# Ledger of designs, part 14: VH-VL binders against q983m5

Target 1, 189 residues: q983m5
Amino acid sequence: MVKVIASSLRKGNVVDKDGKLYVILFAENIHPGKGTPVTQLDMRRIGDGVKVSERYRTTEQVERAYVEEREHTFLYADGEGFHFMNPETYDQVAVSEAVVGDAAPYLQEGMPVQVSQFNGIAISLVLPQRATFEVVETEPTTKGQTASSSYKPAVLSNGVRTAVPPHIAPGTRVVVMTADGSYVERAKD
Key: E = the ipSAE of ESMFold2; O = the ipSAE of OpenDDE; V2 = 0.75 times the mean of E and O plus 0.25 times the DockQ between their complexes.

## First folded at step 5 (VH-VL; framework fv_lacutamab)

Design i05 (at its last look DockQ between E and O 0.02; V2 from the best seeds 0.00; counts 0 for: pae E 16.3 > 2, placed apart)
Fold by ESMFold2, look of step 5:
Structure i05 (fold): chain C 189 residues (1-189), chain A 120 residues (1-120), chain B 107 residues (1-107)
Amino acid sequence: as target 1 above (189 residues)
Amino acid sequence: QIQLVQSGSELKKPGASVKVSCKASGYTFTSYYMQWVRQAPGQGLEWIGWINTQTGKPKYAEDFKGRFVFSLDTSVSTAYLQISSLKAEDTAVYFCARGSYWGRYYFDYWGQGTTVTVSS
Amino acid sequence: DIQMTQSPSFLSASVGDRVTITCKASQGISSYVAWYQQKPGQPPKLLIYAASTLQSGVPDRFSGSGSGTDYTLTISSLQAEDVAVYYCQQYYRYPLTFGGGTKVEIK
């Protein structure tokens, strides 16, 4: 554990707050013209997964844990959780559904994922920002549609519901953001 | 389909209390914060606060601390706003709204609104 | 508190016109901006979040842009169904605050 100022905190850091450990999910430093600079933190409590949003003065000291980040490869999921392998050591790590959270549908066998561990326990994942999925349901393409037309509902091969441009037909491979499923572009094959 | 269905309109006298309900369906209730917003007649929107539906902990805008109390019944996916010691200035439409993921607070789904009228 | 100043307060335009509504924050808000449409007798409906990301089901004639303190909602080709009051909202800092609204009508 080491004391750090709040403004130094980043996604994946672990902090002690009121005797409980939290992993940082999002951090933003805010520098108003008047008033004190603050750090906005979105955090998840280790152990039960409760999500909390907090605001600190940027200079406030916070206890931070050392966290190891290592690339792993996603293998498979089962009733015990999501299983990853360190490709250098072949050690396997099971990660609970609570820790994987909303990232679960974006995992693909063989996908490189950055796994953050605190005292050997997986506490967060960082997926590649983009991933490719097939559109399995959407309205058919209509004559005269352009990329500037309204986005239409779509279901991806991983079950995620998103919106795509009107020119996207079922069977099209698309690149999406793994954070929220938002459409980026048609996949380039 | 995600829906927020609020209780019916209320006519009250000053000094009374009111409890507005907001029943959620079509999503996991405890995965999203519930927001409360009001709109006085002919006026814009004013944020009252939110409640963390997983923990029951609320956050109130400063002007709403005290008389405004949020609560939950997670067994029926319902959030409540109770206003005590009603004043004429509390006359407004009160909305519940679902907060977005991960503590970022824009409002992606809204209830139909509950009109609370406070008059002599 | 962050004040959101919306302009114009009232706008009258013809079907097919390009409509621009602006919102100025009293300090930088790093694109933590949402836009809502409220039709008469209805609750607000989310159009845009994160300054420029369209909510699912919103027609792409709606777009958002801006940075720092200055943000814009654009309707590229106004339709009769777009008659409403439009609100911006910042979620950069508590308390969450809304602009005063822009009432859009058809000439």
Scores: ipSAE 0.000, ipTM 0.446, lowest interface PAE 16.3, mean pLDDT 85
Fold by OpenDDE, look of step 5:
Structure i05 (fold): chain C 189 residues (1-189), chain A 120 residues (1-120), chain B 107 residues (1-107)
Amino acid sequence: as target 1 above (189 residues)
Amino acid sequence: QIQLVQSGSELKKPGASVKVSCKASGYTFTSYYMQWVRQAPGQGLEWIGWINTQTGKPKYAEDFKGRFVFSLDTSVSTAYLQISSLKAEDTAVYFCARGSYWGRYYFDYWGQGTTVTVSS
Amino acid sequence: DIQMTQSPSFLSASVGDRVTITCKASQGISSYVAWYQQKPGQPPKLLIYAASTLQSGVPDRFSGSGSGTDYTLTISSLQAEDVAVYYCQQYYRYPLTFGGGTKVEIK
């Protein structure tokens, strides 16, 4: 455990609040034109998955828990959760859907993932910033539209909604950001 | 105006093969995935898989891999389902359905269904 | 696979009654739910998608609600023409799966 200022906290960090551990899901520093700067934290309580929202002064001291971070490879998901393997030791760890959260659709077999553990319990994941998926549906391309035109709605093979350039058609593989599914580029494969 | 018209009923013996057709009209055929769903007599709906009408790439549910094959003839806006090595348990009504995933993966238009009966 | 547990399997009500059908997913499916109506000898007809969006042309006595794992189809005032089997369907993950169906009859 270490004390840090609230403004230094980031998504994926673990804090101690009232004797319970929380994983930060979202962190934002707000600097009003007039008034005291604050840090907005959306957090998930480890154990039962309860979500809470808290606001701190940016300079307020918060207890941050030490978390062990290890590189793992995603294997598969089943009724027991999401399974990862340490490529060095070949040890496997199961991570609950509650922990994986919104990252679930972006997980692919063989994907390297950083698993954060507290006292041997997986509490959060860090995925590669980019991942490749097939566009399974999108609006028809209208004649005359160019790549510089407005993006159109699309759905990826993993069910994620995104927006793609007009020239992208179903079946095309695209690179997206795993944070929000935003389009980056056409896959080169 | 959007319509999916399927081929007629089939009566086959075990071990035979069948090919069901689904002709689409009223929309751009290659802009939507074609889904296949079956329904055994008195039973519920079971998803077989889909085919990308743009690329021809299919996706099958695990239980249907092997004997079930999707294909296309885009020139006539038609999708096909072929079942080989038919079994009695394959007896069902087979539906084609347009996959509308904008922005969700559901079936907004259905064929009338094709009854496939497998009997010795 | 995501299991969709639909209830009840059978429902008998009077014309004008409020009818509710529930579907419980084995895991959270983030409103990736559709509802279908199937009458005898006909293909399924789409009623609701995205858990609560009414398909064009469907009477507004039909509505959908829910979140997480629990979803509901409601018929505010049951009509004679509503006699059918209703199915929920998830499209959150492959394979796509349907509920077991609810047979709705008029008393």
Scores: ipSAE 0.023, ipTM 0.561, lowest interface PAE 6.7, mean pLDDT 91
ESMFold2 (binder alone), look of step 5: mean pLDDT 94; pTM 0.954

Design i06 (at its last look DockQ between E and O 0.01; V2 from the best seeds 0.00; counts 0 for: pae O 14.4 > 2, placed apart)
Fold by OpenDDE, look of step 5:
Structure i06 (fold): chain C 189 residues (1-189), chain A 120 residues (1-120), chain B 107 residues (1-107)
Amino acid sequence: as target 1 above (189 residues)
Amino acid sequence: QIQLVQSGSELKKPGASVKVSCKASGYTFTSYAMQWVRQAPGQGLEWIGWINTETGNPKYAEDFKGRFVFSLDTSVSTAYLQISSLKAEDTAVYFCARGSYWGRWYFDYWGQGTTVTVSS
Amino acid sequence: DIQMTQSPSFLSASVGDRVTITCKASQGISSYVAWYQQKPGQPPKLLIYAASTLQSGVPDRFSGSGSGTDYTLTISSLQAEDVAVYYCQQYYRYPLTFGGGTKVEIK
């Protein structure tokens, strides 16, 4: 444990609050034109997944816990959660749905993922920025539209809704950003 | 001038394998997907899947995963459908058909069909 | 899967008659519909795509219409050479699916 100022905290950091550990989901420093600068933290309590929102003075000291970050490979998901394997030691770790969160649809077998752990407990994940999925549903192209025209709505094989260029049809594999599902390019595989 | 020409009729025993060929001409082979459809005697049309002729990536309908395998020989503009562990219910006419990679997943050109009969 | 319910399954009409075949999708398919004609011993032939676009070389007595879940193939004046089985097909979503077919005969 180390004391740090609230303004230095970032997403993925673990803090001790009132004897309980929290992972930071979102951090923002707010500098009002008038008044004292504050740090807004959205956090999830480790263990039961309770979400809390707290506001600190930017200069306020907070206890930060050390987190171990290791590359893992996603294997599969079941009723116990999402299973990852350390490719070096072959150790497996189960990660809860609460921890995986919105990243769940983007996980694919064999995908390398950075897993952050505190005392052996997985608390957060970092996925590759890009992933490839098949378009399974999309709107027809309007007559006269070119490839450079406005994007149309589409649904990926993982259920994620996105927007794709007019020329994209069902069955086409596309690369999307894992952060928001936004279209990048047609897959080259 | 666009044409898809398929291999001849096949008579097989249950448990055997068959490989149907579809040779394309009159267009750029790798610019269009190759679709596969079958039709049992006196029945309707059933979509098997398609293969990306540019990347070789196949897509199978759920009912056809496992025993049905798409492949390509781009050097001769030919697509192949292999069926292993043949069953009596596999008896049908098998068609290859051209499909577009974008905007047109309908079938504008068809092979003449290949009859595959599975009988003991 | 998207089911394509085609009707009628059988149709008998006279030369010169207006013929209508309907296809109902189990969900909206946004005009991603094609129509095919299949004569005995032959592969299917594309007639219409995008619900209403006539394929090159197809007689203009054939037309397609519809939106949402309901689509129609129309033969304005049935000819003897039009005896065949007709199929609708959706390509809005995988897996691609066909209607059950309509057998058209001349009285």
Scores: ipSAE 0.000, ipTM 0.541, lowest interface PAE 14.4, mean pLDDT 90
Fold by ESMFold2, look of step 5:
Structure i06 (fold): chain C 189 residues (1-189), chain A 120 residues (1-120), chain B 107 residues (1-107)
Amino acid sequence: as target 1 above (189 residues)
Amino acid sequence: QIQLVQSGSELKKPGASVKVSCKASGYTFTSYAMQWVRQAPGQGLEWIGWINTETGNPKYAEDFKGRFVFSLDTSVSTAYLQISSLKAEDTAVYFCARGSYWGRWYFDYWGQGTTVTVSS
Amino acid sequence: DIQMTQSPSFLSASVGDRVTITCKASQGISSYVAWYQQKPGQPPKLLIYAASTLQSGVPDRFSGSGSGTDYTLTISSLQAEDVAVYYCQQYYRYPLTFGGGTKVEIK
């Protein structure tokens, strides 16, 4: 929307950097005793969630976007894309496969998801930090092994490959991080 | 200045291989996917696929799986398209383009194109 | 796959004329549309993304509109330097697909 100087950026702002959108996670203006003031930005790339750290001169021009972030409920996926509903207005939003990206296998019916839109176009999703899936394949449980010294490969019910403690058997429901599928704990259902 | 500079035109016989290079400058190479598009003589644009420049993982359009292989040399900010077992119908201009699948999935900077001619 | 049907294939107009190019998708694409200009012997150049947002440096005489399946590129007052082939492109689903192009010429 508007070109601004780097020093005006704050956590939660969204910037356009070389054709990519980033949400600011941390911003600090640094005035060293010897040298030019800089703005340190830690950012998350919208779409794939990759974190980057960048330094800018405090007066460097950066394009800031206005992005609406609203909670939606995941409904279903079909040939038209991934469908979400705003629980307040009941408006339905179709989100492209490209925007959903690596998050797709973690979506579950009824899941609350934060949807960020720029100019009416969904540009990112934020899922709940954790979700529960069944382990469908892993090595058989080995007698005498416990959780602390080695994780083994596993496949979750959504197809994601991860690592689980040695005592986890096929059929176990586990809590994983939706960012990367990493194991958290056994589910307590 | 953001630039994508491609290798020069190629004349090949059917059955040969070709490797097109695309050297990027003026931006962080690994922060943007590299797209590949072709344009046959007198025809429109056809998306071949993209490669994730951070991971090296490619995505190919279905019709291009097999003979078309993307690769990278990140030490010199260069993407490559290799086409094996060339056919006459592979005659086209091949473009690299910078794309983003992180909020903008369109092609904001394009290479100048590399003409590949397959003729016997 | 989403097919992008562009019309007309060819258009001849005078300098100063309003020019309209249409692109119809085979299914709804929710404004995930870009428009490109390709001058002879050159690569495509991005004009518009998100159906209606002008790329930096593109003259205001270019505009985009539309929703659902129907999208339009408009040149409000055609200039001599606008002679080119214009393409729409959807980025709603893979594979990414382009329209067949519209060649614009000056009478």
Scores: ipSAE 0.006, ipTM 0.553, lowest interface PAE 9.7, mean pLDDT 85
ESMFold2 (binder alone), look of step 5: mean pLDDT 93; pTM 0.948

## First folded at step 7 (VH-VL)

Design k01 (framework fv_lacutamab)
Fold by ESMFold2-Fast, scan of step 7:
Structure k01 (fold): chain C 189 residues (1-189), chain A 120 residues (1-120), chain B 107 residues (1-107)
Amino acid sequence: as target 1 above (189 residues)
Amino acid sequence: QIQLVQSGSELKKPGASVKVSCKASGYTFTSYAMQWVRQAPGQGLEWIGWINTKTGNPKYAEDFKGRFVFSLDTSVSTAYLQISSLKAEDTAVYFCARGSYWRGYYFDYWGQGTTVTVSS
Amino acid sequence: DIQMTQSPSFLSASVGDRVTITCKASQGISSYVAWYQQKPGQPPKLLIYAASTLQSGVPDRFSGSGSGTDYTLTISSLQAEDVAVYYCQQYYRYPLTFGGGTKVEIK
């Protein structure tokens, strides 16, 4: 174990609270104009899956446990879950839909993914920040519009709905954030 | 209804090669790894390795590298184990078994076994 | 490699007896342990996985327990049909390894 300040904690870290271990699902640092800065943590207890929400002062010390983070490559998904292979050892790990969560639509065969394991159990998954998908549906491009104009609705090849600049036409490949599907830029081939 | 059916017994001379088949039915072949285990006469179980049925990537235990080769024919849901340059010490029953990627690499269904006898 | 040491190697008991087979790993394996039953001339059959989860179709007289490095298979009321060799297996790390087996016979 190592002590860290609450504000340094992020999704995927494992902390000790009252002798029990929790994986952080969400972390947010709140700095009000008046009052004490706080860190809001949403966590899942390892072992029984109980979810808790806790609020700490940003400077408060919290014990953080070590977890093994290893790069894996996404292989495929089936009715049993999402399957990954460690490219160095060829060990395979299956990750539940609950752990993959909203990241599922962004997985592409061959994608490098960080898998965090505690005692051999996958507890969190981190995709590359960006991924490239084709726009399969969007409103026609209006001549004279620019990227700085209001965005328009679009559907990506992975089924995710997003908003893209007016100049993006169906068939264009775009880079999006895997965290929320938000548009970043047109893909550079 | 899940079945793994292996090819029949083989009697070979030292230096020959053998190819054992394992045909799967009753499930989606590419959703599970195929494991290989041997059992020498009167001995316990020994893990040889496994093959990813979706990617075709094999993994071998160190003692079985070189002469042992896994392959697949996904069109007929069949996995193969080929052993080259057979030695008397290769005499054993060879089992294929299904390993779940999701639930871990324990073996929930086994083939009936293929006896390979190597004698001069 | 993780070594799986099984004890006893042989046991003889009466029908109705509680029998216990122990498996010790050379390092912690986080309950990634399976138990198999093998009758003469037959392939092994999965009884238990994840140390304590009973495989579908397996009689409930079979149970598994343990944690860390020490795991146990228990048959609460031995039946004549339970005559077999029992193997533990770790699937925590490659290479996968089996215990040496325990031969169970009726007196």
Scores: ipSAE 0.005, ipTM 0.479, lowest interface PAE 13.2, mean pLDDT 85

Design k02 (framework fv_lacutamab)
Fold by ESMFold2-Fast, scan of step 7:
Structure k02 (fold): chain C 189 residues (1-189), chain A 120 residues (1-120), chain B 107 residues (1-107)
Amino acid sequence: as target 1 above (189 residues)
Amino acid sequence: QIQLVQSGSELKKPGASVKVSCKASGYTFTSYAMQWVRQAPGQGLEWIGWINTKTGNPKYAEDFKGRFVFSLDTSVSTAYLQISSLKAEDTAVYFCARGSYWYRYYFDYWGQGTTVTVSS
Amino acid sequence: DIQMTQSPSFLSASVGDRVTITCKASQGISSYVAWYQQKPGQPPKLLIYAASTLQSGVPDRFSGSGSGTDYTLTISSLQAEDVAVYYCQQYYRYPLTFGGGTKVEIK
C-alpha cells in the first residue's frame, strides 16, 4: 500500500479504508468557482459488494492498495472456487465464486484471463471480450424472415441462452460477448 | 461412431487392487473431460470425479479421495480408474462418461460399465 | 452438496399413459439439470439437458420443464420400450449429484 492524493485516484484503483478494500467505480475532481476542490469517489467494498460514496479534499491522502494484474489460465473449479494458473510461473490462485460472478459460464479450460490480486488474494477477474461456443439448440426460423429482421432464441454449448440471427443453425459455432452472451458473428473456421 | 469401451468385469478379494480402462473413439480425446460414475447393486448413480484429458489434472468427490486414482494414456485415447485396498462396499458397476471440463455440462456418452465385485 | 430428491421412486403405468417424474434440488440450480434413462443391463442414456433441451435422437414424447429448485420429466405417451430407471442430475455445482432414480414399469 502507498499514500496518494485523492485527486490521483481513478476508476479501477483499490483503496484501503479502515482495513477494508474498496474498488473505485467512479472518480470526479470538482473545482467550484468558489470553495475547496474536492474528489468525489463512488466505491464498492471488495468481498461483500457494499457501495459507498466518499468526498475528499483533492490534496487529502488516501491509502491505495497495490493490485497485481497478471494473465492466468483457467484450470478447474472445486470447493474452494475457480482455479487459475500463471502460465509462466505455474503459480495457482483460487478465485471465489463471488468474485467470478457472471463470468463463470464463459470459462473454458485453457482460457486466458486477467486476475487482479492483493497480497496473493484474487479480487477481480477479466475474461477475453469474446469467446466461441457451439449453438446446441435454436428455434426454427419462420418463412419470410431475414437475417436483419429478428433474432431467434438459442442455447450455447456452455448452457447460456442467447439470441442469434435466423440463418444460424444448430451445430454452428458463434462468437459471443463474455459480458452478456450477446451474439457477435459466426465463427470463421 | 462416438464410443467409450470399458474393460471386462473383475472379481477381487478385499485388500486387492483393480484398474478399469475406458477407451474413447470417434472424437478428439483431449477436447472433453472424462467423468467417472459408479452404481452399487440395486442403487442409484454416484459421481466419483473427473479428469482433464488435456492436462491430466484429476478432481475427486470427497468420499472417493485416497483409494481412487484417475490416470490417462492419451496416445491410445484411454482413461483409467484404479482402486486400491478394495473393500466389499466398492462392489459396483463403474462407468466412464464423456463430459465437458468442470462446469455446466451433462454426460452425453457413457461406457458400457465395468462390474467390480469384491467378495471374500 | 446439492441434494436431488426424485419422486416417485417407483411408478407403474399403462402404455399410452402420461408419466411425470419430479426432481427437487436443495437449492436453486438455474436449470442446470439433465435427465438420463437407464434400461435394464445398459448404461444411462442422456435424454434432456439444460432442464428442457431434448438430446438429438430422443423421441419427442419426452420433455423437461422447471426452474429454480423444481424440475420435471414428462413422457406424454408411455411406450413399452420406456421401461427403465430415470435419473435427474444437477451440474450447477461440484460435486455433481444425481437423484435417487424413478423406476418406471408397465402394468
Scores: ipSAE 0.006, ipTM 0.487, lowest interface PAE 9.6, mean pLDDT 85

Design k03 (framework fv_lacutamab)
Fold by ESMFold2-Fast, scan of step 7:
Structure k03 (fold): chain C 189 residues (1-189), chain A 120 residues (1-120), chain B 107 residues (1-107)
Amino acid sequence: as target 1 above (189 residues)
Amino acid sequence: QIQLVQSGSELKKPGASVKVSCKASGYTFTSYAMQWVRQAPGQGLEWIGWINTKTGNPKYAEDFKGRFVFSLDTSVSTAYLQISSLKAEDTAVYFCARGSYWLRYYFDYWGQGTTVTVSS
Amino acid sequence: DIQMTQSPSFLSASVGDRVTITCKASQGISSYVAWYQQKPGQPPKLLIYAASTLQSGVPDRFSGSGSGTDYTLTISSLQAEDVAVYYCQQYYRYPLTFGGGTKVEIK
């Protein structure tokens, strides 16, 4: 354990609150025009999954636990969860659907992922910022549309809905942000 | 050329132990898991478990925990299966086989098999 | 454990015949199926993995198909050298499990 100021805490850190351990899901430092700066933390209790929201003064001391963060490679998903392999040791770790959460549709075989473990249990993971998927469905540009082009709805090969430029056709591979599925660019082949 | 060469046949009495070897050549030993499969006389294939050749960590099927122990000698690219307190029901051909960590666990190369016979 | 049920357990066919062996998993296995050929006195040999991908060096008369729980190995034109026991194997989940085998003989 080590004491750190609240404002230093980030998603994936594990903190001790009243003898219970929590993984931080979201952290934001808020600096009002007048008043005391605060750190807003949304966190999940490791033992039972209870979600809580807490506010601390940015300078307030919080006990932070050591979390082992290691690169793994995504292998596959099955009824027991998502399976990753450490590329150095070839040890495998299973991560529950609750921990993977909204990242699940973006996982691709061979993808490097940072897996955070506490006492041998996977508590969070971080995907690469970008991933490439094929557009399987998209709407055509309306013939009567004005000179300004706008994004159109599309469905990616992983089932995620996004918006793409008018020139993107079905079958095109596109790069998207894994955080929200937003379009970045057409993939280079 | 990729080869897995196993030790010769063994005839043992109940209660004895046996150690089967599987020597790999033609590839990087630690890049592939070593799998163990058993085949009793006239029967089908039964998975025993695997050993991580990089870390030495074994994984056993439930029915083979306790008396079956996997080990390695990475300096000579050899995996071992040791069976203690042998029983008549352990009579079988024991195969080692190579499995890719990246391709899950189908077995692309197999040893020739080691026959272990347990009789009084 | 995932049970792999092979059918038939035995078949006898003539050279040139089309032979079909089926393998049914007790639950969906997402095409994580391999097929092996074992000739008398020899170790098993990988024929097919990922349900339908032919292993390098295996004759084109062998093919695999299927999805979900139902998978098939086909020999389009049986040859004398194909006399063997054939096994399916799932590698979707531990423990790894094999089918009971199908013994193929020539009439």
Scores: ipSAE 0.006, ipTM 0.519, lowest interface PAE 8.7, mean pLDDT 87

Design k04 (framework fv_lacutamab)
Fold by ESMFold2-Fast, scan of step 7:
Structure k04 (fold): chain C 189 residues (1-189), chain A 120 residues (1-120), chain B 107 residues (1-107)
Amino acid sequence: as target 1 above (189 residues)
Amino acid sequence: QIQLVQSGSELKKPGASVKVSCKASGYTFTSYAMQWVRQAPGQGLEWIGWINTKTGNPKYAEDFKGRFVFSLDTSVSTAYLQISSLKAEDTAVYFCARGSYFWRYYFDYWGQGTTVTVSS
Amino acid sequence: DIQMTQSPSFLSASVGDRVTITCKASQGISSYVAWYQQKPGQPPKLLIYAASTLQSGVPDRFSGSGSGTDYTLTISSLQAEDVAVYYCQQYYRYPLTFGGGTKVEIK
């Protein structure tokens, strides 16, 4: 265990709160126009999966547990969960659906991911910040329509619903954030 | 726009060595693995191995360990296959191909091939 | 090693015909199979990956299907430019292995 300031914590870190271990799902440092800076943490308890949200002053000390983080490549999913391989050693690890959570729709065969293990058990995945998917369904663009409207609904090839600019047509590949599926840009390759 | 361009044909004597180059363009070289495949005259495709373009770590099929060596020059986006102590059975077209994300998957773009002929 | 057995080794058909090529793996490969087209004097070209996903730019007369150990490439309406050797490839396990190829010719 080591004490760290709250503002240093990132997704995938494991912290001790009241004798229980939590993996951080989301971390954000918030600097309001008025008032004291705070760190917002969304966490999942390792033992039972309970999700909690906590706020700390950015300088507040928190106990952080040791975890081993290694790059793996997504292979496939089956009844045991999601299977990953270390691309250098070819060691495979199975990660449960509970641990993969909301990241599951964004996994693509061959995607590099960081797998965190605590006492030999996979407890967290960190996907690349961005991933590319094809837009399979969205409102078609026509020559006579106004182009200055707000983003329109779209469905990606992985089934995730997002919002895209008016000029994006079905069949276009787009880059999205894996954290929330939000549109970034049209894919260039 | 994605292109793999290989070096020209080689005629070598048994016992010599050969170095085949594969120059990539149109994508970020270090974001994809480089795969190597051989095709003997009139025969099908045979996988040789791959190299991780970011780390330089090569992986070889068992039958190709020892005499076959992969290397990189990332400054010019080029991968190399060197074959030492050439034998007649090494006569083949050697292809480089792009593999997705450093894993054992399919090959989406291929070089044009380099013919290596080994004869006395 | 996973052996990929491709059938038939040679096929002759007329323009407009529906042709099928089969590929049998020696063990289950969970749809990790790709199909390639190789025309004379050219490198192979990716047609299909993940058993049934069509590569961008490939005509929709090409389709893939199958599961477990048995996979099929179908050309729904054969065209003159489809004369080539077709190869399946498993990418479930190292070493990567290819089928023996199917030579497709026009009658």
Scores: ipSAE 0.005, ipTM 0.460, lowest interface PAE 14.0, mean pLDDT 85

